# Miniprotein binders against q56419, part 149

Target 1, 326 residues: q56419
Amino acid sequence: MEGRTLEEVQEEVFKRHGVLVPKKELEDLAKALEEAGLLLTEKVEARLKEEEEKLKRERPMRLAGLSYPEGEREARAFLEAFRASYPGEGEEARVLLMPHLEPSRVPEVYGAALAALEKTPPPERIYLVGVAHRPLKEKAAALPVPFQTPFGPALPDLPALQALDALLPFELFNTPLAFREEHSLELPLFFLKGRFPEARVLPLLVARRSPELGEALKVVLRDFPGLLVLAVDLSHVGPRFGDTPLTRTLAEEARRRDLGFLERLAEGEPEAALAFLGANPTRIDGVEVVASLLPLLRERKGKVLAHRLDLEAPTLSAVGAGTLVL

## First folded at step 12 (miniprotein)

Design c_46
Fold by ESMFold2-Fast, scan of step 12:
Structure c_46 (fold): chain B 326 residues (1-326), chain A 108 residues (1-108)
Amino acid sequence: as target 1 above (326 residues)
Amino acid sequence: GDLIERLEELAEEVIRYLKEHGEEELAREIEEQIKDIIEALKSGDTESAIEILTELAETIARVLHRLGAPEELVQKVAWLIYDVARALGMSPEQIYRIAKRFARAIER
């Protein structure tokens, strides 16, 4: 009712249509609208429950045919084209930081990640840590089901996921609906599954810094060794992100912050990397992931293989992307 | 009653698969171990139940791996064991130990 009394509504109708509507009819209308709202809510809840039930069996591809090819042969050619876009050789990774933004925007950065994977021995499992783009009930979550890819399903490492769940002070397998549309897992997974088809995966999302996740993962990785992948983007600058339009000065600041962050991680100093960013004014989304995984990143030296700040010309905004091996 | 029902479901799934693959003696051994768990629980001996479950989890994982069991069955069995362990009130360390032993038994 927009804060109006029934008497005010009755008066307005009389002035507009010359009809005096009985107060009971307005009450009946208000109740019918409320009941219609309840029916709509019930239907929405039923659809969400159905979708959640489907996610208990598998996680289907959402971006196939859009961000990567749906067919296996085409997907393999696509992956090799990205590798070819990076002229350098990779380095072996025990920890890989790679982007999750649209691959076609930063092909050389994904190519650098692929180069690193070529130098890395095939892992038994991949700890794939992305950023939650939808609210989670806890600070972090996992979905313990096969994730479909053009290269076949990426199977969950159930024992490792259950071991991790056992060590955490919260339910790890919370918020399955947050995984329905999550490009921070789907896009890196496309490349990881293409390169390591036999590796099992622990698909993890971080919404807020969770030191308890990092402590638990340190224990789990000792007994369930594998490749740790941080699927994070770097600076987010410009109007799309609540900032001023992209200027040369802002772009230079974003690049400086991205590279300063990555270089400190490469020196095995993740606390220094976080301190360097301060208030994180260019909105590096990897901050919450790095802050959660501190015990896994300390004293690990490595190399920044690639970095780009990609322009979104229509919005005068940009997103940073990088590849780091540790 | 849920805990005993889940133990019975675990027994039915594993024993059926083993019998279908000619492992009659292992099926009997696993059936007896699950009965021992249920008996321990009925007598209030949760510690013995936990010890038997831990050994059973590794035995089941090893046998399923040796027989090349379908991924869907291995996943279902892993979830049933995990649910039983949690329902038993096992500590995080004990559940972690079961998961680790199960994983090592199915590596190759």
Scores: ipSAE 0.588, ipTM 0.860, lowest interface PAE 2.1, mean pLDDT 89

Design c_47
Fold by ESMFold2-Fast, scan of step 12:
Structure c_47 (fold): chain B 326 residues (1-326), chain A 108 residues (1-108)
Amino acid sequence: as target 1 above (326 residues)
Amino acid sequence: GDLIERLEELAEEVIRYLKEHGEEELAREIEEQIKDIIEALKSGDTESAIEILTELAETIARVLHRLGAPEELVQKVAWLIYDVARALGMSPEQIYYIAKRFARAIER
């Protein structure tokens, strides 16, 4: 209790309960609390180390039975149902932007991503870039372990991950616990593993803009070619996200903001896409990912396959989702 | 409200119910986990607090379901967990999945 004297504690107890506690009893209590605090800190540290040790071996499924089926047969049927929800044909992807929000909320958007994957030659590896929903010790992180899925484990591309780590000015494998509960990787990975069961993965999280990550990835992709996947959601509007309640006008603005952003990316103009958002109200988790990956997105033309603004009526909020092929 | 007050209220509701149903050992375990969250917060370790809360929410849900807790208590506990998560600064996306796991654990 660095900020409090025993005399102050005695005074508070007297004021609150009308009881005068002997100084020796307060001293004994303060010592016991100090000792308990030290023991509790050691216990918390031990638990964190245990969880980190578990993550050194594998990343278990956290959303199986919740956001997607646990069994392989049911998972296959789930994928086919999502593909069937999109009436169009896919386009070959060198870079794929797809959502990471709850799949059942935007089935046509995930269906469009599946259509693109059907037209894409099986890659040897997938660079899966998601958004950190927990703080990272550095601007970005990766976890070099198998990620469990209903289709079997998605194996890490260790040589490519180590090549990436060597080029970065920070330790890439810096926050294992951030990967324990991370839907921005788990949900896209479910679909990617279902379509490319033999592809290895580089599971990457971006917390803040890291231009050095984009520069390093450009080098690594030349030596270790693969599919680049940006797993990002678009507009987040309404009270659930600390914004004003959704109206028809605000929903139309969010939809136009999302499409304007995606269309500029499709023209190979990612700086223009970011500038467009800066000129309009923004709350897009994907901004930090796009800003980090600029060298990989410039001069790549493509097509927006799908876009949806999903309404949460109970919260008067909405989340935008899209599928873009570059 | 004060985050620590919300955690203490959560502890009081759950521990009282568990003790009333002969689950003294489990009540002690849950009380200890809540104290771990409070200690992590006092030491500035919000990451540990979030990790412990995520695990605790699912554990509480399973226990309340196993004991056949009244719907009123389940709703009150869910509300307290939501309030704690929000006060911890958890993202709306993280809170969404905590709520989903709690609901799933209650159903089974």
Scores: ipSAE 0.290, ipTM 0.659, lowest interface PAE 4.5, mean pLDDT 84

Design c_48
Fold by ESMFold2-Fast, scan of step 12:
Structure c_48 (fold): chain B 326 residues (1-326), chain A 108 residues (1-108)
Amino acid sequence: as target 1 above (326 residues)
Amino acid sequence: GDLIERLEELAEEVIRYLKEHGEEELAREIEEQIKDIIEALKSGDTESAIEILTELAETIARVLHRLGAPEELVQKVAWLIYDVARALGMSPEQIYLIAKRFARAIER
């Protein structure tokens, strides 16, 4: 504490309230506030350490009762309602691209993903690749613990995760706290666990393009075959994302970029999909995941089952979502 | 492809880069080690082939790191090595050990 700061506080109180507070009382108050600040910082640090320790054992649900029902029976009905929202039939997927956007905003897109899962033989494991919404210490990360769902815990595939860790030039299990609140894994996992209750999971986050992840996954998938799921959203447009308010022209541009990206992926041309986006002016978050997974996406042909650009009315912004099977 | 074809592809990628960066003697040495793997395989000595590949992987990683090779090339070379290891009948555990040694050599 500096005496100058106390004098400034004393002067302000006098000007506003006509009362001169003794310096001793101001010093005592400042010391108490400083001590309270240290206690708050210590409490925050202790809480983060406690959360990190809990994440060594399991990843609890964060969005139950908000984005999906907490109870198993209600969760099952919810999942079936989403399947019913998509009138088409699915197609078998070896690779599935699906959204991680709030499900209620794009029910037919999640319904299309469920239709594809319905046509897909149950995999022994799912490689679930999402997008990091918090900083990672490395380009990518995983959390090798059970993830809780209303359908029971989604168990980690420890041998496959260890195999992947061994092949990477960085520590795979590098940022546990990034998984504490990560909807890009939790929301797709709800649907995947509901359809494939026995499948083990590799929960993976990409923060920045990591070609080494794609090369390592190509090797691991040979020994540990499974379903690859890219949990990504498409265009992000409007003021929430640094644009002007959503207009018809901006919405049309977002849809054009979303569909052009997905259709090129469906042709087995992921490099062409990335090139089509150029500077990625509508902020498709799937770019970093696709760029990381190139060896797994090349020469795989498939089909776009659904696409929607959903309006966030309060912000005049929109987020694109799609379902692609390869 | 054929195991020999995979070894030849690995040789072409590494040797080309080394020669382009003035490491002609090291390129020759790596070419000879790959030939030694091929000869061991032809004689049915798979164990010797595995030992030579493990040694070669570390050597390649160290020299690519020393020369500041692009990450894209390092990754391509790494998966070629892993493909050769699989074709040699190496177990997943043995392949992961090669991967760890390669990663350590590039000082991850």
Scores: ipSAE 0.000, ipTM 0.093, lowest interface PAE 22.1, mean pLDDT 83

Design c_49
Fold by ESMFold2-Fast, scan of step 12:
Structure c_49 (fold): chain B 326 residues (1-326), chain A 108 residues (1-108)
Amino acid sequence: as target 1 above (326 residues)
Amino acid sequence: GDLIERLEELAEEVIRYLKEHGEEELAREIEEQIKDIIEALKSGDTESAIEILTELAETIARVLHRLGAPEELVQKVAWLIYDVARALGMSPEQIYEIARRFARAIER
């Protein structure tokens, strides 16, 4: 399909319009377009390098004013409204699974996470593990800079991040641009920083299963204890995700797979949770995170506090969200 | 070259901070250890540089924590120690031990 020669272009114009465009005019046009394309590519590369340099200093808010309020006072009221959406008391968490879906769609699920955080002693640090929505150069990555929030910057735990990097067979601080727009970290961090303002953070993204990450984290957590947070959404079904329009049967299957996955994790059986999903036909995006963190999830019993399959009516699609305490 | 220059610049910043907070004796001790590391790096004595860096990392962390130093300064120090350790070819186990000792010294 691509790769037509100047001779082919000249011949087609002649056959269709009876005009022979001089080859030099086509060559001059092709050269001008190529030079413009090269200049545009250079400008794009320069902008990406500039953005990457900015990310060496801090990670700014991207969803403030959209998914949560910009001002601290308004952000606090917003967070308390989510807590009020869940009528339960929660449970203490050593490991917390929570969503990264738009909070307004599943307020009771985020409320359940907040209830668990209320029962949890303030951690010195939070290991926040999200899902990469952009390609990473390695299986996982971290960005060791302050992440801005309405409650102030969430500071990186540099010694713990450096210790983690030292134990991995790949460079942990890779692909900083993947963090520029990453809601799987930003949205959970809003709630975590609101509840634990003094906690430092290890912002981690998983793109592909990395057993070496789980093994390294087990070692690091021994010497740098903290709260482990898996920021993952559950089933993704419907046309928005390359599926057929949501039917009652598909919705029931998505709920069954979401709950079966969470219940097996709650029994301390993460391998059984993965096996239950098989080929992951409803596209639970937490699979790669759970598969990476197996050593941290085995034999930890807990409780599913909330689950919802949220319908996006305009697209006849749905996304599952849940809160699990281990 | 570049790494030694960065080490000298941050050393001056740390030493200035210590002197401004009345820690002249500690400033002298740290200045001496930094000079020893720079000399070892210039002479290619990697083993000596590793030993001095490990001791220096814990000492700086403890002092900065005691004085309530700004988090930004603590982060700059941690990054430079890490960069120097990697440049010296320290093993993952040695780098992990430095990170662990630094973290314990800056405990909050």
Scores: ipSAE 0.414, ipTM 0.789, lowest interface PAE 3.3, mean pLDDT 88

Design c_5
Fold by ESMFold2-Fast, scan of step 12:
Formats: structure tokens, sequence, C-alpha cells
Structure c_5 (fold): chain B 326 residues (1-326), chain A 108 residues (1-108)
């Protein structure tokens, strides 16, 4: 009833249908709608509580059969096809920036990431930092449970997660439900687990800039060494993202913005990378991740292995994706 | 549960696994160390309780790793130790030290 009084509803029904509905009947109808709303709310709350309890035990696959094959054999062939799509050799990574958009849209970019992983010694643990696509209670969060993959469960590094939690001014293990459907972790994890089946993981989400997270991670990475993975997409251009329809000029601007950003990160100058985005940093997914992790990115030089601006012709929109090793 | 209940649950899980794998002497030693933690807490010697828990955490992690304990049990024990440390009111630095020692003990 959004802003309508019972008297206004009664008057409109009379004008349209010639029926004068008694106030008592409208009150009874309003009560029935309110009760239906309460029952629906209660049922939704019960379902969310049940899902939250399940997430305390494990995080199931959500994109299996959609973005990657469910079966282990098929998943392995799928992963190898992505590696084959990149003709170059990788370089050893201590920090890897890779995308999290649908892999089939940018196979050569994921292939470049796989090439880098092939040149990287198997890490004891992977710090996987994605972007929260749902609200978090804090600026960042982690879910300390096994994440299911076609290659078996990716096990959490509980001691490293607990060490990180101890250093933070907020509860790290907040908002479990935000992890129920989160492709910025699930899609990179598929490739990471396929290449490093024995590595434990720290699945981290950033919603807003958290310099305290970056400072804490710098300490934790020193004592709990591992591979740092930033799972971030680049430029988001076009109406699908609330922006101007894509033109050749805007696409060229997006490519220059992406590459300028990545090249400055490769020079070990993350503040310069953020400044390069100028007055429109919101057009790059993962800005909040990079801004949070400044202490881990400074003075670390590397190489851009791949970049692509993927066009979604039906929406006149595009998403940038890149692979950067540091 | 309260702190004592968490310590008792930690003891129960670890001692059960050790006895099932023929490590009766280690089970007795761990039981005694947990008892020492409880006695230190009862006497107001929180510093000794923290020191014993820190060493015990590393010892438990090392033994479980050596015996090839299933990952589920290692994870459960890590959580119980963390819960005990928090319930003890340990500082961030002290909790960090326990986590670091536990991780070192279970490295591949």
Amino acid sequence: as target 1 above (326 residues)
Amino acid sequence: GDLIERLEELAEEVIRYLKEHGEEELAREIEEQIKDIIEALKSGDTESAIEILTELAETIARVLHRLGAPEFLVQKVAWLIYDVARALGMSPEQIYEIAKRFARAIER
C-alpha cells in the first residue's frame, strides 16, 4: 500500500469498480496482507539462518555446470584448454592479479594466469582477495571453511586466518551469507585449486577500502608466506553498469585506463596507479581491493602478461580483464 | 560454553584420538598440561596459563600432523585452541603467536 490511506483505496475502488468496500473489510485485507508479509519474512529469515548454519561447515559450488564443469575429469580438460588459449610463457608470481568475470569471455587472460602459476613454486597457502558483490557487516570479511571445487575441497588455512583476525580491529569472520554466491572467489579458486591442489586458502572479500586489512596482511604474509591473489576485473563501461553506451572512443579510453593502471602497478607504484584513474576510479572493479592492499604492492615490480576488453554487444557494454604478476 | 568446558572439549578430542592410535603416554602428558592450565587459572596465574597453552598448542599440532590425523580433526582442534585463547582474554599478539606456532607445526 505504499503511501495510500485506507480511505484513498476505498475511494479508488469505488471509482473503478462501482463498489464501496467497507472500512472493516479493507482493514481485514490489510491485516491479511501484513500477516502474509510477516509469514513470508519469517520463512525467508528461517531459510537464511539455515543457509548460514550450512556455511559454518562448508561452502558448496554454485557455478559448477554453468561456468565450469562439475566432474573432475571434465574440469581438468577445461582448465588445460584455458592454458592452451595463451601462447606465451608465464613468469613467477609472488602477487598475481587475475580476473573474476566469466572465464569463457576472456580465455587468454585466464590462460596467462595459469601460465604464471606454472612458473610459480607451489605455495603453502593462497591469500585470495576478491570483491564483495553483496553488503558486508565490516569493510572486509573471510569465510574459514572448505570451499568445494571439482578438484576436491580447497581447505582453509585456519591458523593464518586466526592470526589475521587477531590483528584486525573488527571481526574478520563476519557476514557468512555474503560468501554463499560470490563469483570473485569461486571462479579464480577453480583455477588456483586445479594448479595447486595442496595449497590452503584464505578466502577474503573487500567491500570498502580497509587500510587496516592491508597493514595486517603485510604482517601475516611475513610470518605465513604464500601467494597473494587479487581477483579483480578492470574497466566496466556501458549501460549495463549505469554508464554511457560503448563507442570506439570509449573502448579506447577504457583500454588506456586499464593498461595505465596495470603498468603503474607493475612499476611498484600502486598510489600512482590509483591516481592515474583520475576523476573516475569507479569504472575499475577492484579499486577498493588495491587501495586496501597498498602496503603489499609498493616497490614490487612485475609484468602485465595479458589484457582484454570484452565486448557485450547486446548491451553496448564492456568489461576489462588482465593478468599481472608482481 | 565457559572456558573450562572449552578446555575439557579440547582435552576430550585430542586424548581420544591419541589413545585410539596407541599414544597413551602422550595422552596422559596432554591431560596433565591442560590440568596445569586450569590450576594456573584458579590461582590467578594467567601468565603461566598462557605460556602452557601456547606450548601445548604447538605440541598438539605437531603430534596430530605426525600421526596423519584427518584434516577435519586438525581444523576442529585449531578452532578449540583459538576459542580457549580468546576466552582467556589473550592479547592480539599472544593469539597471533599461538596461530604462528600451530601453522609451523602443520606445514607440508
Scores: ipSAE 0.669, ipTM 0.878, lowest interface PAE 1.6, mean pLDDT 88

Design c_50
Fold by ESMFold2-Fast, scan of step 12:
Structure c_50 (fold): chain B 326 residues (1-326), chain A 108 residues (1-108)
Amino acid sequence: as target 1 above (326 residues)
Amino acid sequence: GDLIERLEELAEEVIRYLKEHGEEELAREIEEQIKDIIEALKSGDTESAIEILTELAETIARVLHRLGAPEELVQKVAWLIYDVARALGMSPEQIYEIALRFARAIER
């Protein structure tokens, strides 16, 4: 109730400062705050509408100058430095699982992904499947516009996206604003575009398990062959993610959880990988992506190239990252 | 309404591009097919429009690819074909087939 809260405020000020604020002044303040809130809401809505219109034409870089260099020359040197951070050789990938965590936190893991891309023939298109960090109107979405990168725009594969949309029971091109700030696509795309500058992209986000997406993608990949990339992080542990503070024991458990998950995927057993996670107490943000893509992951054997559990000491938290080729 | 206006505008752009690149005969054929689609949309003759659109999609993709048309133009054409197919109530399988034929024509 509005009147009741104003009386409580008046009483609190009197108790603390010995001053009685007239009800009229409190009512005027409440009205001003309400009006300011309405103006802020209108201003925010206008800005979001402008951003949505811009997203119908292109998706601009958001992390240039922060997570990767803005200039092409500097971006190329940056990418080569990440490759150099991984001492091993890659393996050819038909399916690549790579992280979307801040690259500087896990350079060896991104280096392993780059090594795999070096051994992979240039694909006509890349199916880039990330994780929605903002709500989607449907279980999954795509944004069919050029994505800007320091290496030039990553062009959408419109016929393949349209073919996919036609097979789905929901509109694929929903929630454009969810792509405005989406590092699970932008960060892997930086590396993919640097390696395969001519490849077109299907930028896809999964918010919730969508078996219909996996079934449709199985059909589309048959007729529109390409590289499937799952851009997912692994264990999320500690207070930052709603868990207890990280200990050495919990960190070791997270590493075992990540590796057990990846090993089962490498054996072509994605259902076993999901079941393994269900038996362990750590959240992995790739669960909904893997669960959606089951038809594409079954009976594909491969290799885990790298894994790291990145410690955030100030928050006593950690995020796992890995590179898997199938 | 909006879809027919978009179709007319893109038709003018495509026909202009074809004429500028010496394809005057194809420009006339495509102009005629687009007019037939517009009339079919206005009259509700969905069956005729579907047949014309299916043939046009592959033909226009092939010609634009052969001429090295700008990416922006190819994207506009792909979107309009898709939107027209949906407006005509084509089945998911029919829309998929058009997308595949368009892709094969520009990949070749």
Scores: ipSAE 0.704, ipTM 0.886, lowest interface PAE 1.5, mean pLDDT 88

Design c_51
Fold by ESMFold2-Fast, scan of step 12:
Structure c_51 (fold): chain B 326 residues (1-326), chain A 108 residues (1-108)
Amino acid sequence: as target 1 above (326 residues)
Amino acid sequence: GDLIERLEELAEEVIRYLKEHGEEELAREIEEQIKDIIEALKSGDTESAIEILTELAETIARVLHRLGAPEELVQKVAWLIYDVARALGMSPEQIYEIAMRFARAIER
């Protein structure tokens, strides 16, 4: 903690603005700003505690009416339209990798995921692993409450979540507020709940690689079998992501990186997939998820059903999305 | 304090549900087991509390499932059982075993 005296503040103002502010006025202003700052901090803290308390009961829809329809009938038609956008048959999934990007931007990729779900027997529970877009107190977190959807609430699998929590060296239920606005869970969940209305869910977020999460999940999945879903987007390229403007060459490199990553996962070689990305620099938000779940991805062969690099022309940027079944 | 208050409140809810569904005898048995857990927690007799909690968790899960109890009630019971297990200092392996027994009892 470094502080400054009022004399130092007064001198700095004089040097910068040529005005000598009386010490009493600076004291009065500092006190008023401190009191205003404390009141604002107290109001913010009170609001966050109120929002956190509400999240202990349920997680409401945030993207209904924006990314998907609010009404159940309209939501069902919307989901069927996405399925129709993919002409393939799909394949049974024990592990499904799907995007969490805005669905309307990559409808055929979500359609491929739906095709895979059509070939998959209804699971008793879904392990839905997304990417934390807000800080977590630990490497990973879960929120053990009903998640509202247009198809009704997706109920948490509390015994499985508590079994998972028991095996971890940290508290799993550690950052409820991180789930308040989390599209990496909400958007995939819309599709998963529409296809498997009776399945319970384990909504999990990964912020940083957690090998202990993968080891614990391997144990829990053996005793609480279910569908593992990795909700991750692929390459993020262009100025919107702090990169140079997208060129034809950069777009082709992004597609090559995405497909090389997915194909190595499909061969049951997740370490090779991560090494491939290390040799081909990119921002794939799924890296920390894959690195955490290595024990669940090794020696599990599958197929890439779809891939698209979605171009955002106004920003000369792009985001990759894919569907992989294992 | 808070944990014991939550135990008492949930116990009243479960017992009310059982009585409303004709399980008067079982309601009495569960009420006594919950009282035993509360007394063990107050006295610091964690070993007795752990044994009673493990048996109670499986029994409640099985009965609520048999009676078709509302999901909200089943979830409240599961949540509180694990909070009590943690408060008793149960090992990760013991807590995991309780989770397995509860899940098997309510499996669909």
Scores: ipSAE 0.013, ipTM 0.602, lowest interface PAE 8.3, mean pLDDT 85

Design c_52
Fold by ESMFold2-Fast, scan of step 12:
Structure c_52 (fold): chain B 326 residues (1-326), chain A 108 residues (1-108)
Amino acid sequence: as target 1 above (326 residues)
Amino acid sequence: GDLIERLEELAEEVIRYLKEHGEEELAREIEEQIKDIIEALKSGDTESAIEILTELAETIARVLHRLGAPEELVQKVAWLIYDVARALGMSPEQIYEIAKRFSRAIER
């Protein structure tokens, strides 16, 4: 139908301007536009390759000045304000589940995470497991470079990452560009680096359930002990997420599913938590992370410190966020 | 690249840093161990090459830590050792052991 399209263009130009453009000139124009599109594609590819090369050296801040302050002093005050938003005391964490939702939306939930970190001895390293918001070449990935923060760079634990890579049936360092703009790592890392400035990090993304990742991590954590952090959001409901407008009934269902999921994890029953969600109709994005990390979550009892369903009135949508200590 | 080229790059990075910090005797020892790995590979003795690399990795990590080497150098050396180990066809268990020993040597 390409030929018919060119004929229609020729007819419209004649009708509007009284000029019959020869088919060859339209074909030449179409070719020139296609070639311009190819040149634009080449420029985009060149820029992405340049960004990928930069990501081999460091991961820059993307959300500084938007989700958190760029300056260290202002960032410290921001962190302390979030802690003050949670009136309770924390619990020591060996495993911490915390959100990656915009912090200003759920300050008490991040405050609960900070309270838990205050009770936790400084770890040598943090296994930071987020959710991939962009496609990965494999089920999971890591980026083994310093991640910039207002508190200085969070340094990668290269030996632990290399040990993990050696145990996996796929290449762990497989999709650097997926980390270029990844808030599920950047936002939790801001809080973790502020609390544990000396800790090295293993920045991990899960796109789809990878039981082999959980089995490998169980081995690595034994020899490279550290804090395991699951940076996941809970229910996603409403039109912003391809769903119907939020009703009171849907909001209550989202809260029920969020809390049922978290409470079963707190009982050390991650399989029961997954089974409780069934088809995951409220779109809890932590499902793939929990399913990947089963051997690290079984028989670990803990406590849900906070939960909120953040309501976006303009979009009639909501996102659930929670803090769980195991 | 070529395995021998990676070993030569490892030697160049470590020996240059050691000489810059007055560790001439240790630089010679490391250079000799890398030459021993290359000689073992040229003679088809991969098992000896693996054994020497495993000991060398821990030694290099301890020395870089003792001298307070910059993070960029430690990371580059860790990657070079990892790449060499993979190119030698070391098992996942052997590579894991190198990573563990390197990590312990650079802690604290």
Scores: ipSAE 0.498, ipTM 0.829, lowest interface PAE 2.9, mean pLDDT 89

Design c_53
Fold by ESMFold2-Fast, scan of step 12:
Structure c_53 (fold): chain B 326 residues (1-326), chain A 108 residues (1-108)
Amino acid sequence: as target 1 above (326 residues)
Amino acid sequence: GDLIERLEELAEEVIRYLKEHGEEELAREIEEQIKDIIEALKSGDTESAIEILTELAETIARVLHRLGAPEELVQKVAWLIYDVARALGMSPEQIYEIAKRFGRAIER
């Protein structure tokens, strides 16, 4: 009833329909609705506990057959098609920024990431930092289980994850359910596992700025060296994201904003990159990740390999995507 | 308590694997070190238990890596060691040191 009394409900029905509903019938209806709500809550709670228990053992594929092929042979052909969509050469990466939006929307950007991975020696481990699309109990989280892919399971680097957990002022393994459906990890991981099948992974989600995560990661990376991957999308413009409908001018502003941000990161100036975004940094979903990882990005020079602003004509909206090597 | 049970489970997993692969001498060495940890805990010498666990973690990791132990076993053993370290009340720096030594030993 959400703040309405039975008497108020009875009065409203009488005023609109000229019928006085007996108080007992309204009470019986309210009780039935409360009972149904309790049963629904119990069923939802039981299902969430079951899913959480499953996530203690493995993280299954959720986007197989939708965003990428389920079978290994088909997945391999799919990955090679993305590489072929980028006509350039890659650069070796110690840090890679790549997107996490639907790959088919920006194939050349994922192709650029694949080109960079071709030039990169196989890492022992990959620090894969995505964006939480669901609430986390803490500013960041990790899930220390195998992540299934068409190329086999991406195994967790448990010693490195435990080392990271030890340095943080909060429990790192704090929100398993946030990983149940998380495309910011699953989609980049498909490409990373396809190119580095033996690399272990640290699957990390950032929900809010965590300078302590960046500080801890700087320590852990010295003792557990690996490839750092920032899986982030860039500008979000248009009604789909609470903005005015996309115009040519707004699209060019978004492109300049994205490229200005990436170029400053490529100069080893992540604070300048954040400042360049101006008054509204929330228009780029990677802001919280970059702000958390400042110690890892300072004084690392590199190159922007690709950038695209993907246009969604039906919603007059757009999402920016880029590939940056540092 | 739970701590002794985790140490016994750690011993069972590692020693069984080593004996199945003909490493009787290494199995005896590891069994002895785990017994030393348990005896230190029974006597209230938590500091000695921590020191022995730190050395043991690296030893177990090196042995399992050299024998090509299955990932499932390595993961289980790593979690048991981590759980024991936390149950002992080890500091963040001490737990980090265990993770570092274990990680270096299994690096491929």
Scores: ipSAE 0.584, ipTM 0.854, lowest interface PAE 2.4, mean pLDDT 89

